# VHH binders against Formin-H (forH): the designs that were tried, part 33

Target 1, 361 residues: Formin-H (forH), of Dictyostelium discoideum (Social amoeba) (q54n00r34to394)
Amino acid sequence: VSLNEIIDLDREFELLLDKLAIEDPIKRKQMQSLPDISKRTLLEQNKADIYRTVKHKGPIESFADVKSVISSINTKHVPIDIIKTLRIHLNTADRDWIQSFLDNDGVQPILNILKRLERNKNRKRKEHSILQWECTRCIAALMKIKIGMEYIASFPQTTNLMVLCLDTPLIKAKTLVLELLAAIAVTDRGHGAVLTSMIYHKEVKKEITRYFNLVQSLKIEKNAEYLTTCMSFINCIISSPSDLPSRIEIRKAFLNLKILKYIENLRADYNEDKNLLTQLDVFEEELSTDEQLNSQQGTQIGIEDLFSQISSRVTGTPSQQELITLMTHFQRMSSSNLGLGVWTLYNALANQLEDELKIHP
Short names: E, the ipSAE of ESMFold2; O, the ipSAE of OpenDDE; V2, 0.75 times the mean of E and O plus 0.25 times the DockQ between their complexes.

## First folded at step 9 (VHH; framework vhh_sonelokimab_d1)

Design v06 (from s12 with G53W S54E S57R R100K; at its last look DockQ between E and O 0.01; V2 from the best seeds 0.00; counts 0 for: pae O 13.9 > 2, off the site)
Fold by OpenDDE, look of step 9:
Structure v06 (fold): chain B 361 residues (1-361), chain A 124 residues (1-124)
Amino acid sequence: as target 1 above (361 residues)
Amino acid sequence: DVQLVESGGGLVQPGGSLRLSCAASGFTFSSYAVGWFRQAPGKEREFIGAISWEGGRTYYAVSEKGRFTISRDNSKNTLYLQMNSLRPEDTAVYYCATDKLYGWSHLTDEYDYWGQGTLVTVSS
């Protein structure tokens, strides 16, 4: 058995233990010590066998009627155990139950819990973080199926609340939130929602710029799974738009945050992590591709944007004064009878410079 | 354009094994759940199983539990179906499918994109 297979098994088994809400460390350790064959057996037994056949709706495991469940979580104080139970049930419930849950506004109480937690000054307490995580896991469970995803993606406040959960101290929870956001971002309506929520995050968390904390996490965090998920999320939000300008714009925000530097560091530090490297490759490849496409289509950059870009690049460099001088010349030229002649000369020079740049990139 | 291309089908003897592949293109494969279906002659298309976008969660029809394993390689944009202990009743055209969302479904009508299918024939 290859090391990779073992790693995969262990990972899957850990996920199973999570699904089974086995949180006791001792018990977990005991379970983890099981022979591989036993682990595999348990994994197989716990695979979501929700449906016998396309025609047969899997048996609804008796978790009280949907209304009762919703009522139980629609309180000011919700015990964590109830949410855990809900999570478990949501992961195994058939489509009809989920539909009923959605139809009876079962998602709102979960969101309300998240809202309350976010407002709580003690939100960073372990107990609160766990509750937040369990709520997020409930949402995740709902998002596993199409009707749930559609519902969640359409819920106006969902993504805003989710992005606020990104500051949780639980690395697993952060990872999950990013995964869910990524999933939403690739939907037609979800991409805009996620982008808006990231703006919301900036405002609420008082970030310097959009995505700042996210990009900084690439520098600070050491968990490979989380880092991979971060990059995956970034890749998703960049790549989801069909139009090149949108992709370029989104990516530019990340580039401005020096993401490439962090990518370089991550490559060095995690050179054996295939998943992370894959995401890094995706980022770089897509960047390259879009740059090529952009070069081919001729970028109609607005004058103001162009100036801003040039200014940003030149500011603080010896060329700053030269740029100012050049601009001054342009102003003079615009008012001069020699304007056309001067423009011709500038164009000639520009073309020459471009040629030189091609030779000497 | 979204494309799903199944491969690996063929003739196999009862008790044999076969691994099907589905090559995906035209979309961010790693962002979507994908699933396997099959359709036997004269029968309705039936759900085999699905795998979550990250590959960490799999869902199977009860009837296929233990014999079939679904996996994916997001780096290769490929979905796999490992079929073991094949039976004559497993003879069908096998399809991979994806939807426009994150989630999965056992319902055929909830999937937006389908491959052309690959034929698996289990016969002595």
Scores: ipSAE 0.000, ipTM 0.208, lowest interface PAE 13.9, mean pLDDT 82
Fold by ESMFold2, look of step 9:
Structure v06 (fold): chain B 361 residues (1-361), chain A 124 residues (1-124)
Amino acid sequence: as target 1 above (361 residues)
Amino acid sequence: DVQLVESGGGLVQPGGSLRLSCAASGFTFSSYAVGWFRQAPGKEREFIGAISWEGGRTYYAVSEKGRFTISRDNSKNTLYLQMNSLRPEDTAVYYCATDKLYGWSHLTDEYDYWGQGTLVTVSS
């Protein structure tokens, strides 16, 4: 038995556990301890369990027939058990089946379900949230294979409907959607799609600014896994561009929403949650690093950007009142007849002060 | 405001051809699938076909029978319906449609935006 054969079996078995949605960590550990013969037996029986479930679940005659599956979900009222069965099959289907599913536009019926749920005035009902969750789990299953990820990342309508699911009260669904959006956002084509979909979310949900509800959720939600995933998503969309100006511009939206105050509160409230604290640290460390790079490279930041950065660091601290007093001086002097001379003098005084403070920090 | 304006309708003899246009404005046309419907006198609106947002996939009602071709030009924000081998039963008001949330459907209640229609009459 070669090392490659051992690696292949373990990899295939992990994929089987994922495809069968075995999520309990205790059960996964127990199954990972099985002898190789048992693992191979379970792999060989993979189709039998799926086909048995599909055969006994009603209108879908066989999951091998892609067009029949699509027809069964392309109706106005799709039972949730059919979507759950589809989810399981998408997690276990081979590449050729998935390719055929995508080629026959099988994602569209899943999106149609999400659209109908968004249009329904009773969309907060538990049944609707569970259906949203199962539909996002179907999308997650497609994203585990390259052709599915590329398909999902290439169609803005898909990410548009995914971001609208962020308003669900079901925490597991919110968390999964953010995980999937983060995975899409790290791809070259997907980053722009996710940013554009957040604009779409603002327009549909009537947010005052992009990301408002997302940042507000850091105060409202108390689930640590969600909070960690939300911060991870925010960090992901900020850090994905390789160029400094793009990262600064994206981060500006969150700084303008006073995210640093929310981070301070989260750090206090979850002071022993290592995963969340790590994501909070990442945000602040990347901010500091990019500020240093910006000053070294001489990248010009607009007046609004600079004020946003300063305000975000000072708001909610004892220094806030002193900054307000200083800004009041700037406000009064901005109408001075001295014009440029006012700002030249302020710069000279500021440089002198900064030089003196370096001697006695 | 979302606007869809059909044009190109008129009188044509049986066996003839006609191309309809649908001019779109007030939304990001290239991000949404759009569809064609028709309504004969005394009947409900009938799905003809749809085309995906990037123009690579077209979907036709089974009754289309290979006579109609849907295309789009995203640079002109225009959807087209080429109709060949026209028959008197093709006489109808033809509509283009889209929605504000996502792609194509054969169901009329999934579309929020409709054109005013263009009349096609197939008669000698």
Scores: ipSAE 0.000, ipTM 0.331, lowest interface PAE 12.6, mean pLDDT 79
ESMFold2 (binder alone), look of step 9: mean pLDDT 78; pTM 0.801

Design v07 (from s11 with D30S D31S S54Y G55E; at its last look DockQ between E and O 0.01; V2 from the best seeds 0.00; counts 0 for: pae E 17.9 > 2, off the site)
Fold by OpenDDE, look of step 9:
Structure v07 (fold): chain B 361 residues (1-361), chain A 123 residues (1-123)
Amino acid sequence: as target 1 above (361 residues)
Amino acid sequence: DVQLVESGGGLVQPGGSLRLSCAASGFTFSSYAVGWFRQAPGKEREFIGAISGYEGRTYYAVSEKGRFTISRDNSKNTLYLQMNSLRPEDTAVYYCAAYTGWYSLSEDDYEYWGQGTLVTVSS
């Protein structure tokens, strides 16, 4: 992708943000950090109202009948070539054809293919991954237009199946799925759908906690593009809510999974990758901003939450042992007759240190 | 099937305390945020508070902050509402609800609901 194309995309996207009256600088920055595919999707969704002049490139004669196409893919054994052809057609079809496709439940057979593939996890061959990818690309094609996006975002089953595709060994497919989910997450109903799907993913994949596999991918995967997309997706779902408590809650889940440690590692390992570093910066900056806002609002953080946050920040650092030592001391003191006096001394020390930190940030 | 079953409701005197429970089944309880709503006779359903899934973060309506405490036990798939210093105006049907989205005061954002338990505060 030529630098000129990137510049053009960013410019067009800025104009879109203006058109959408997104004036909040934080939100704008978050939107600007979206994957390119998400930006393009949003741009296309919003352009379709202007360019009615769809030059009638004649429907590929073979796909003229929507019902026939749907019937051809609504089988137990669908050749990959048919899905490829469908993908191509979906990318070139006019709005009326797409609408007809949607109206005749054309998405369902695609989802059924994905569902079948997921059930056969132990038999995942390269061919299955390719088929899964092509199906995902069909969904991507549908999402290029507003009616398609709305359709996909409106059915939790769709996003549920999409998130299951995150386990594919095909890195391109994983990346695409994350991009699509990010795009959905920025829609009015899409954010909730994506969160729901992540819960679904946890249930199906038997994750310890929600987002576990996603965060682990930051540790395990080496593909820079995928990592960038992963972080972009994470940033997107955290930043989407307008209210501070919601953002904090979502972020906390990631923090509890020790995402900061992985971010640190990624910074070290990918110090020349500008795209990845940008996403890492976004995460840290937004974290800092929200922490500041939260402190200003006097939000009483529960002791357990506070501890969790501290633990999350310190785990994997040289300070971990120091924290453990301190906590051990606190535990011992809590049972002592001298406890109150000790706590008072600690508080005094803490205050002194805070004053020093103000002077030497 | 998803089920939320409230219990613990009843008659209590003003100034008294009551603890409500909500037993959940049919879904991964720990993954969902769960909360309490109430509906007084002739009034709209109102948000009391909620607690997030794994993180256990609590949110309260401003009006109820300090009197009510929400907690959960994920090992028991149970949500609790401790109500203290009860007032006649607290008389309502109390509902347990679960949601997967971001924090919301709107009942429309909650996916699953219990049948409710009646709390009557009267001398």
Scores: ipSAE 0.000, ipTM 0.231, lowest interface PAE 15.6, mean pLDDT 83
Fold by ESMFold2, look of step 9:
Structure v07 (fold): chain B 361 residues (1-361), chain A 123 residues (1-123)
Amino acid sequence: as target 1 above (361 residues)
Amino acid sequence: DVQLVESGGGLVQPGGSLRLSCAASGFTFSSYAVGWFRQAPGKEREFIGAISGYEGRTYYAVSEKGRFTISRDNSKNTLYLQMNSLRPEDTAVYYCAAYTGWYSLSEDDYEYWGQGTLVTVSS
């Protein structure tokens, strides 16, 4: 047995764990430590038994019957084990089964569970967070294939119910919700819905401004996977619009929340986490690119907004004092006899300096 | 208007290495799952591997056998396929594809495809 065959077995087994939605890191580590013969046996069994239904004591005896499954989840109280079983089946069912599930309105009972959990005064309990997570995982399973993604994107209440789950103490549920919202936000229909849902989140959860809790979570939460996903979501909603003014407007909300200071802290605290650092780089690189495009297109942000952007970059660095000195010069010269000529001269000197720096870096 | 353009194909000796690139435009690259497929003349298109969007996890087909590495550079909107220890059996047209989910093995789920780049491994 070659090293390449061993690597192939481990990769195929990892795909099986993903297919079966075994996401607990401890359990994944334990299963990846199984002997190769055990891994091969599990792979063979799951290829042969893809459609088997795990027998359980609930009202469902077979997951092959779509209408029976939907009836079992369309009740006032759904045991979490039924939702877990549904999640597993949604991840392994063939396309025709999924299409039938969608055609019989199977998504609505899942959303109804989320709505009832939000209204319940015990919504902070661990068991409610786990049920929220499992319902979100069912939605994720549907979004895994094109027909499910298209169906979910046509459900406008989905984003509203999903953003309210961001209040959960269960970090893996928060992380999954952000992953799903990012996937929805890339679609034409979904981007606006996600932005509107964050306004809804502000109103329901009584945030000071839109995105406040999201940005604060970059300081509060210590889980690197969550932090990476949160930054990825932020990058996604900013970069999804093709037009520059929309990207600038969305980004402004995060700059006003001082996200660049949070990014600086994250770089220091997670200096070896390549995935997180990549997302931090994306934010700053896209900011820089759009600033340059904005200058070239002649679309100018207001003077107050421009100063805020410059200040956020230099505050706390050696450049801060130099900026203060420069602003003092602007203040003194603004009343010059030259009038408009003062600003023309400043611009001419700046352009000449930039030209000389290109020649002699 | 999503577009994927592969590059880096060509003639390579057996045992050699080649890096393919897939340049993306018309969307935010970081939120798509992207994958590599290949098709030899007269054969069905086969899955090589994929990388998920926001989590960046890679998945490989068993037939890949550890010789290929998929990576992405979201700042450059580019997907890469590093191929090592190439064999004549690797001769095929290589395609990149994008999906608005986080992973799929089925080519029918990928909505955007490149035109392909030919890789020839001559004996």
Scores: ipSAE 0.000, ipTM 0.151, lowest interface PAE 17.9, mean pLDDT 77
ESMFold2 (binder alone), look of step 9: mean pLDDT 81; pTM 0.822

Design v08 (from s11 with Y99D T100R G101L; at its last look DockQ between E and O 0.01; V2 from the best seeds 0.00; counts 0 for: pae E 14.8 > 2, off the site)
Fold by OpenDDE, look of step 9:
Order: structure tokens, then C-alpha cells, then sequence
Structure v08 (fold): chain B 361 residues (1-361), chain A 123 residues (1-123)
């Protein structure tokens, strides 16, 4: 049996376990330890009936009617089992069903649950965390297909509610939320939405500055997968814009939070974790690349733009008068026979000053 | 139906080079980040690298940085992996994968997978 065949079998079997809603890690491990022949048998047996068996065990007798499903979750008190069943169904439903779900505003009730949970003072309870996680998983299921991703990315409240889930004690849920946000951030309209949501997060959670809690998680959290996901998300939101100034601006916020120090610590503490190290490298490499690009572009700035920038920076400062004096002097010199000589002297002086600045930054 | 089909695998001498291709069909190729994984016998599948949908960004596993280069041609719906300075430890089945998530290193996050192509590095 070729390695490829084994890999395929294991993969198919994992998918089967997912379809069977076997979520217990212990049970999953036990089933994964089954002989290949047993796995194949189970796969064959379930090819025909997988849809029938899932229908009978859930609180909802039939998921055939999208409207009924939506009505069942559009209540003030939604049992967690219903959301679990929805999650399972969303992962297996065909495109038409998902489209119908979206068209009938099926996402809103899920978001409403998240809203209610956020408003609850006891939101940190295990039961609430699980419900929040299941809702997030439903969103994740929808985002697996293009129409769902587009819908979620365009849904105004989605990212705001998602970012609020980042304070959940459930590490898997936090990880998932970051993954989903990263996915949204790479879409055409999603990047702006995610950035806006992070501002929203600052306001709601009363952060000292944007991204503060996220960066602090790099310091306090110990789960390598979560840390990797945090860095992945950070890298994603920084790198998504095509324009250099935008990337620099976003990155600056993280740099101001001393992310480089935390990166250094993570390198030391997780020196054997290849995934985390990869993300750390990406951050540093992109930083270096953009710094280099920025330095190169600075030399090609048009005279007018440069003047505008200088003027903007100097206006209202004690240096304003000095700049005016200098510019006046340049104007006078430009009209004189001595102009070229004066420019040469100024250039020499400027170069000397730049050298000094390099020595004394 | 979504398909990813790897090609270009084979036997190569240590120090040699090989270029793998992955042909994609059945989905909007440029909307997906695509990447390469490999699995050696008896080992876990490991991430090699990935490229963004537009092809403007790439990232690599630390272990493969500098030796492997990933590129894509969206007009051909094809992903490439240029492998240089190959070593016996590079012997593995190489898989192409597609994901909407950028900077994902986890195989669990990738939605679509190819069947793989075998690369054997041996003297």
C-alpha cells in the first residue's frame, strides 16, 4: 500500500469522524488507532447512510427546511445542542442550502447569540464559552465556501462580534476566531473591516491602545498553537495592504507595543517550534523588507511632495521661522550667479550633518 | 470538482534540483493562497511554504528557507515549487494545498489537497 493510499485513508477517515460528530478526543484517538481494514469498512458503510444517521440524533428532526432551522435558532434561549447540530449541518450542507440559509438571514441569529453572550456578566462560564465556540464554529463552517466567506466578510457586525470573542478562556475558540479574522482580512473588503473591528475591540475592552491585548497575549499565553495563530494574524493584517505606507502604519502600532521584545522572548522559549518560528521570521523579514523599500522611495520623492511634508511637520513649531528663512535664502541664491556655489556648500553641509546624525541618532 | 494535481516528482541525486508543479481546477485559483507540504515516511506532514492569491507574497518554513522557492501562474492555474540543493532528507511525498487563509501553517486549515508526488533524493 503506497504512502499516498495510507494518507488518503487517514484523511478520509478523519472526515468521516467529523461527519459522525465524534468530537471526543479520546474517542477519536481510539478510532484513529483502528486497523486500516476497519477504517475502510467504516468508510464504506457510512458512504450511503451518513446523512440518515445524523438526522435522527439531533434535537431538530429535519434540517431540510432552512426557514425552520433559522426559526429554531432565532430565539432568546437556544440550546447548545441545536447550535451543535447546526454546525454539523453547515459543514455538510450543499451550496444551495447554504445559499438559502444566507438569503434568509440565517447568520443574524448566530450573531444575536454572540451578542447576548457578550452582554452576560457570566460570560466566562464554561457553558457560555462552549456556546460561543459553537457559534464561532458555525461561522467558520459558512466561511468554508466562497459565498459564505463573502457574506460574512460583508456583514457589518460580524467582525465586531468576532473580535469580542477573543477574551474567551477557551484557547481553541480564541485560536479559531483569530484564524477567521485573518481569513476575512485577506478579502478585498475584509481588511478594512478587521482593522475597524480592532478599533472597536479597543473601545469595548478599554485597551490602552489598539492591539494591546493581542500583543500582551504573546507575553502571557503559553500555548504554542495559539501564539502561532496570533503571529499569523498579525502578519496577515500587516501584509495585506499592497501599499507600503499602509503596511508601515499598521506595523508601527505593533512596534510601539514592543512586539519585537516579545518576539525575542518567544524565539528563546520556543526555539524548537518551527511553526511559531516561521511566523516570527515572517514578521522580521517583512519589517526589514519594508524598511528597505521605504528608504529607497524616500529618495524618489518629488520636490513638491517633499516640501509639503516638511512644511506639514514644521508648521506650528519653533523651526517654522528657520525654514522660512532658509527657503528665502534659497530663493535669493537661485537667482544669483553664485547660486551654484551656494548649493554646493549647502549640499556639503547637509552631507556632513547626515553623517553626524548617523553617529548620533 | 476541485482538483489539485501535482507533477514533476521523481528520482534526483543529492545536490540536484527539481521543479514541482501543481495544476488547479474547479475553483477560483487566484482567490486562494496555495502552498506545499511534504510527508516523509514515518513522519508527520510538514509545511514547506505558501504563496498569496495574487502571488505577491510568499512565506516559508524556517527549515526550507533559501533552498525552496514557491511561485504561481494564475493565468495557468498552476503552483510551482523550485527545489535546489536537494538532500536525502528531502525524500517525501510532496502535496499541493489551497486555502483562503494567508499565513496558515497548519494542514488542518487547508481546504483542498492534491494527491501528492513522490520525490526521492538518492545517490
Amino acid sequence: as target 1 above (361 residues)
Amino acid sequence: DVQLVESGGGLVQPGGSLRLSCAASGFTFDDYAVGWFRQAPGKEREFIGAISGSGGRTYYAVSEKGRFTISRDNSKNTLYLQMNSLRPEDTAVYYCAADRLWYSLSEDDYEYWGQGTLVTVSS
Scores: ipSAE 0.224, ipTM 0.684, lowest interface PAE 2.0, mean pLDDT 84
Fold by ESMFold2, look of step 9:
Structure v08 (fold): chain B 361 residues (1-361), chain A 123 residues (1-123)
Amino acid sequence: as target 1 above (361 residues)
Amino acid sequence: DVQLVESGGGLVQPGGSLRLSCAASGFTFDDYAVGWFRQAPGKEREFIGAISGSGGRTYYAVSEKGRFTISRDNSKNTLYLQMNSLRPEDTAVYYCAADRLWYSLSEDDYEYWGQGTLVTVSS
């Protein structure tokens, strides 16, 4: 055998070890010392064995045939085993297969399964959660590749269907959904989509306020990985905007839900869990840092900079005309003989309004 | 009660234009994606296109691209279908449908349906 053939085999085998999550250096060294015949056998066995575990009532002639795969999942009733097989294939397929899957609109049937699960009350709860789990894992597999991430982030209402999965009793599905939403939220356009989807979740699930169920889960759930991921998601959506006013506004929703009390309880109950404590520290340290910045910027920010920040938030929204009307009132009153008294009165009215909104959210 | 009521159907000459309306009541219209389907005599119901709840995104069947325009006015709770360059094969009953979660190409995925309005394209 040539040196190039040996290098190719070793490279392929290293990728297999990575895929199987064999991270122990001693175990990796042992496996890397296997004869070439054994390495080739393991590579072929892992390719073949995923197809042998497929049990489904409908025919799939080959997973190389993208259109046949999409046809199998674009039906009224999709067996869980077909979705599990798709998940495995999405994690192992090459870029060209994934590109073809995206080009033939293969994401849409996956999202339609999630949509039908929200409507169909006759499915057993366990089967419902497992199907949500496997569909979410298919989305996760696509998001690991740049072309897949870009496609899913641009695909309509993806985050809406994902947030509805947060109510599953299957803790690993909840955890994965939050990981995926956080990944979307750090993108330029995905942050707003995730925030909007949490409003959608509030409306569909009849929450009192946005994030209520999410914050309640910090008390209810006992799984440390979930708790860490949930706090990481919360930190992510707060910290993703570069401007201080946006971070303050998002964080205020969680402070109003008494998240600091939940954090105190989590510190007591998980006092030796480094990963969770790190996320709790991030929340409190970013709160303190932004409070300090707010004090400094509040004394040094100019009127023009403040207006630019407000304008950027309302431009292109239904609120734009109302802002113009409000500014016209300010313009008329700015030349009043009352001087400082005008602005003192406006501030008093604004404070009264804000107090009323706290009482009647 | 939830209602979707189509109107604006009728007889039109080939090459002509027609505008259909779908008035919605009994639900929060802004929360629903809304779509148009049609069913020609003796044929299966066919997806035409859909528009998101916000009105910011539209999707059309490939066969209808460029001839039909879907729009909505959330202040009037009304969905519209503008049809141009009509052909005899566009003769069908046209239905509007609404779905809270998302638009779909499959009729099975829509929660609410109108009764339909007949469009006839003939001399």
Scores: ipSAE 0.000, ipTM 0.223, lowest interface PAE 14.8, mean pLDDT 78
ESMFold2 (binder alone), look of step 9: mean pLDDT 81; pTM 0.824

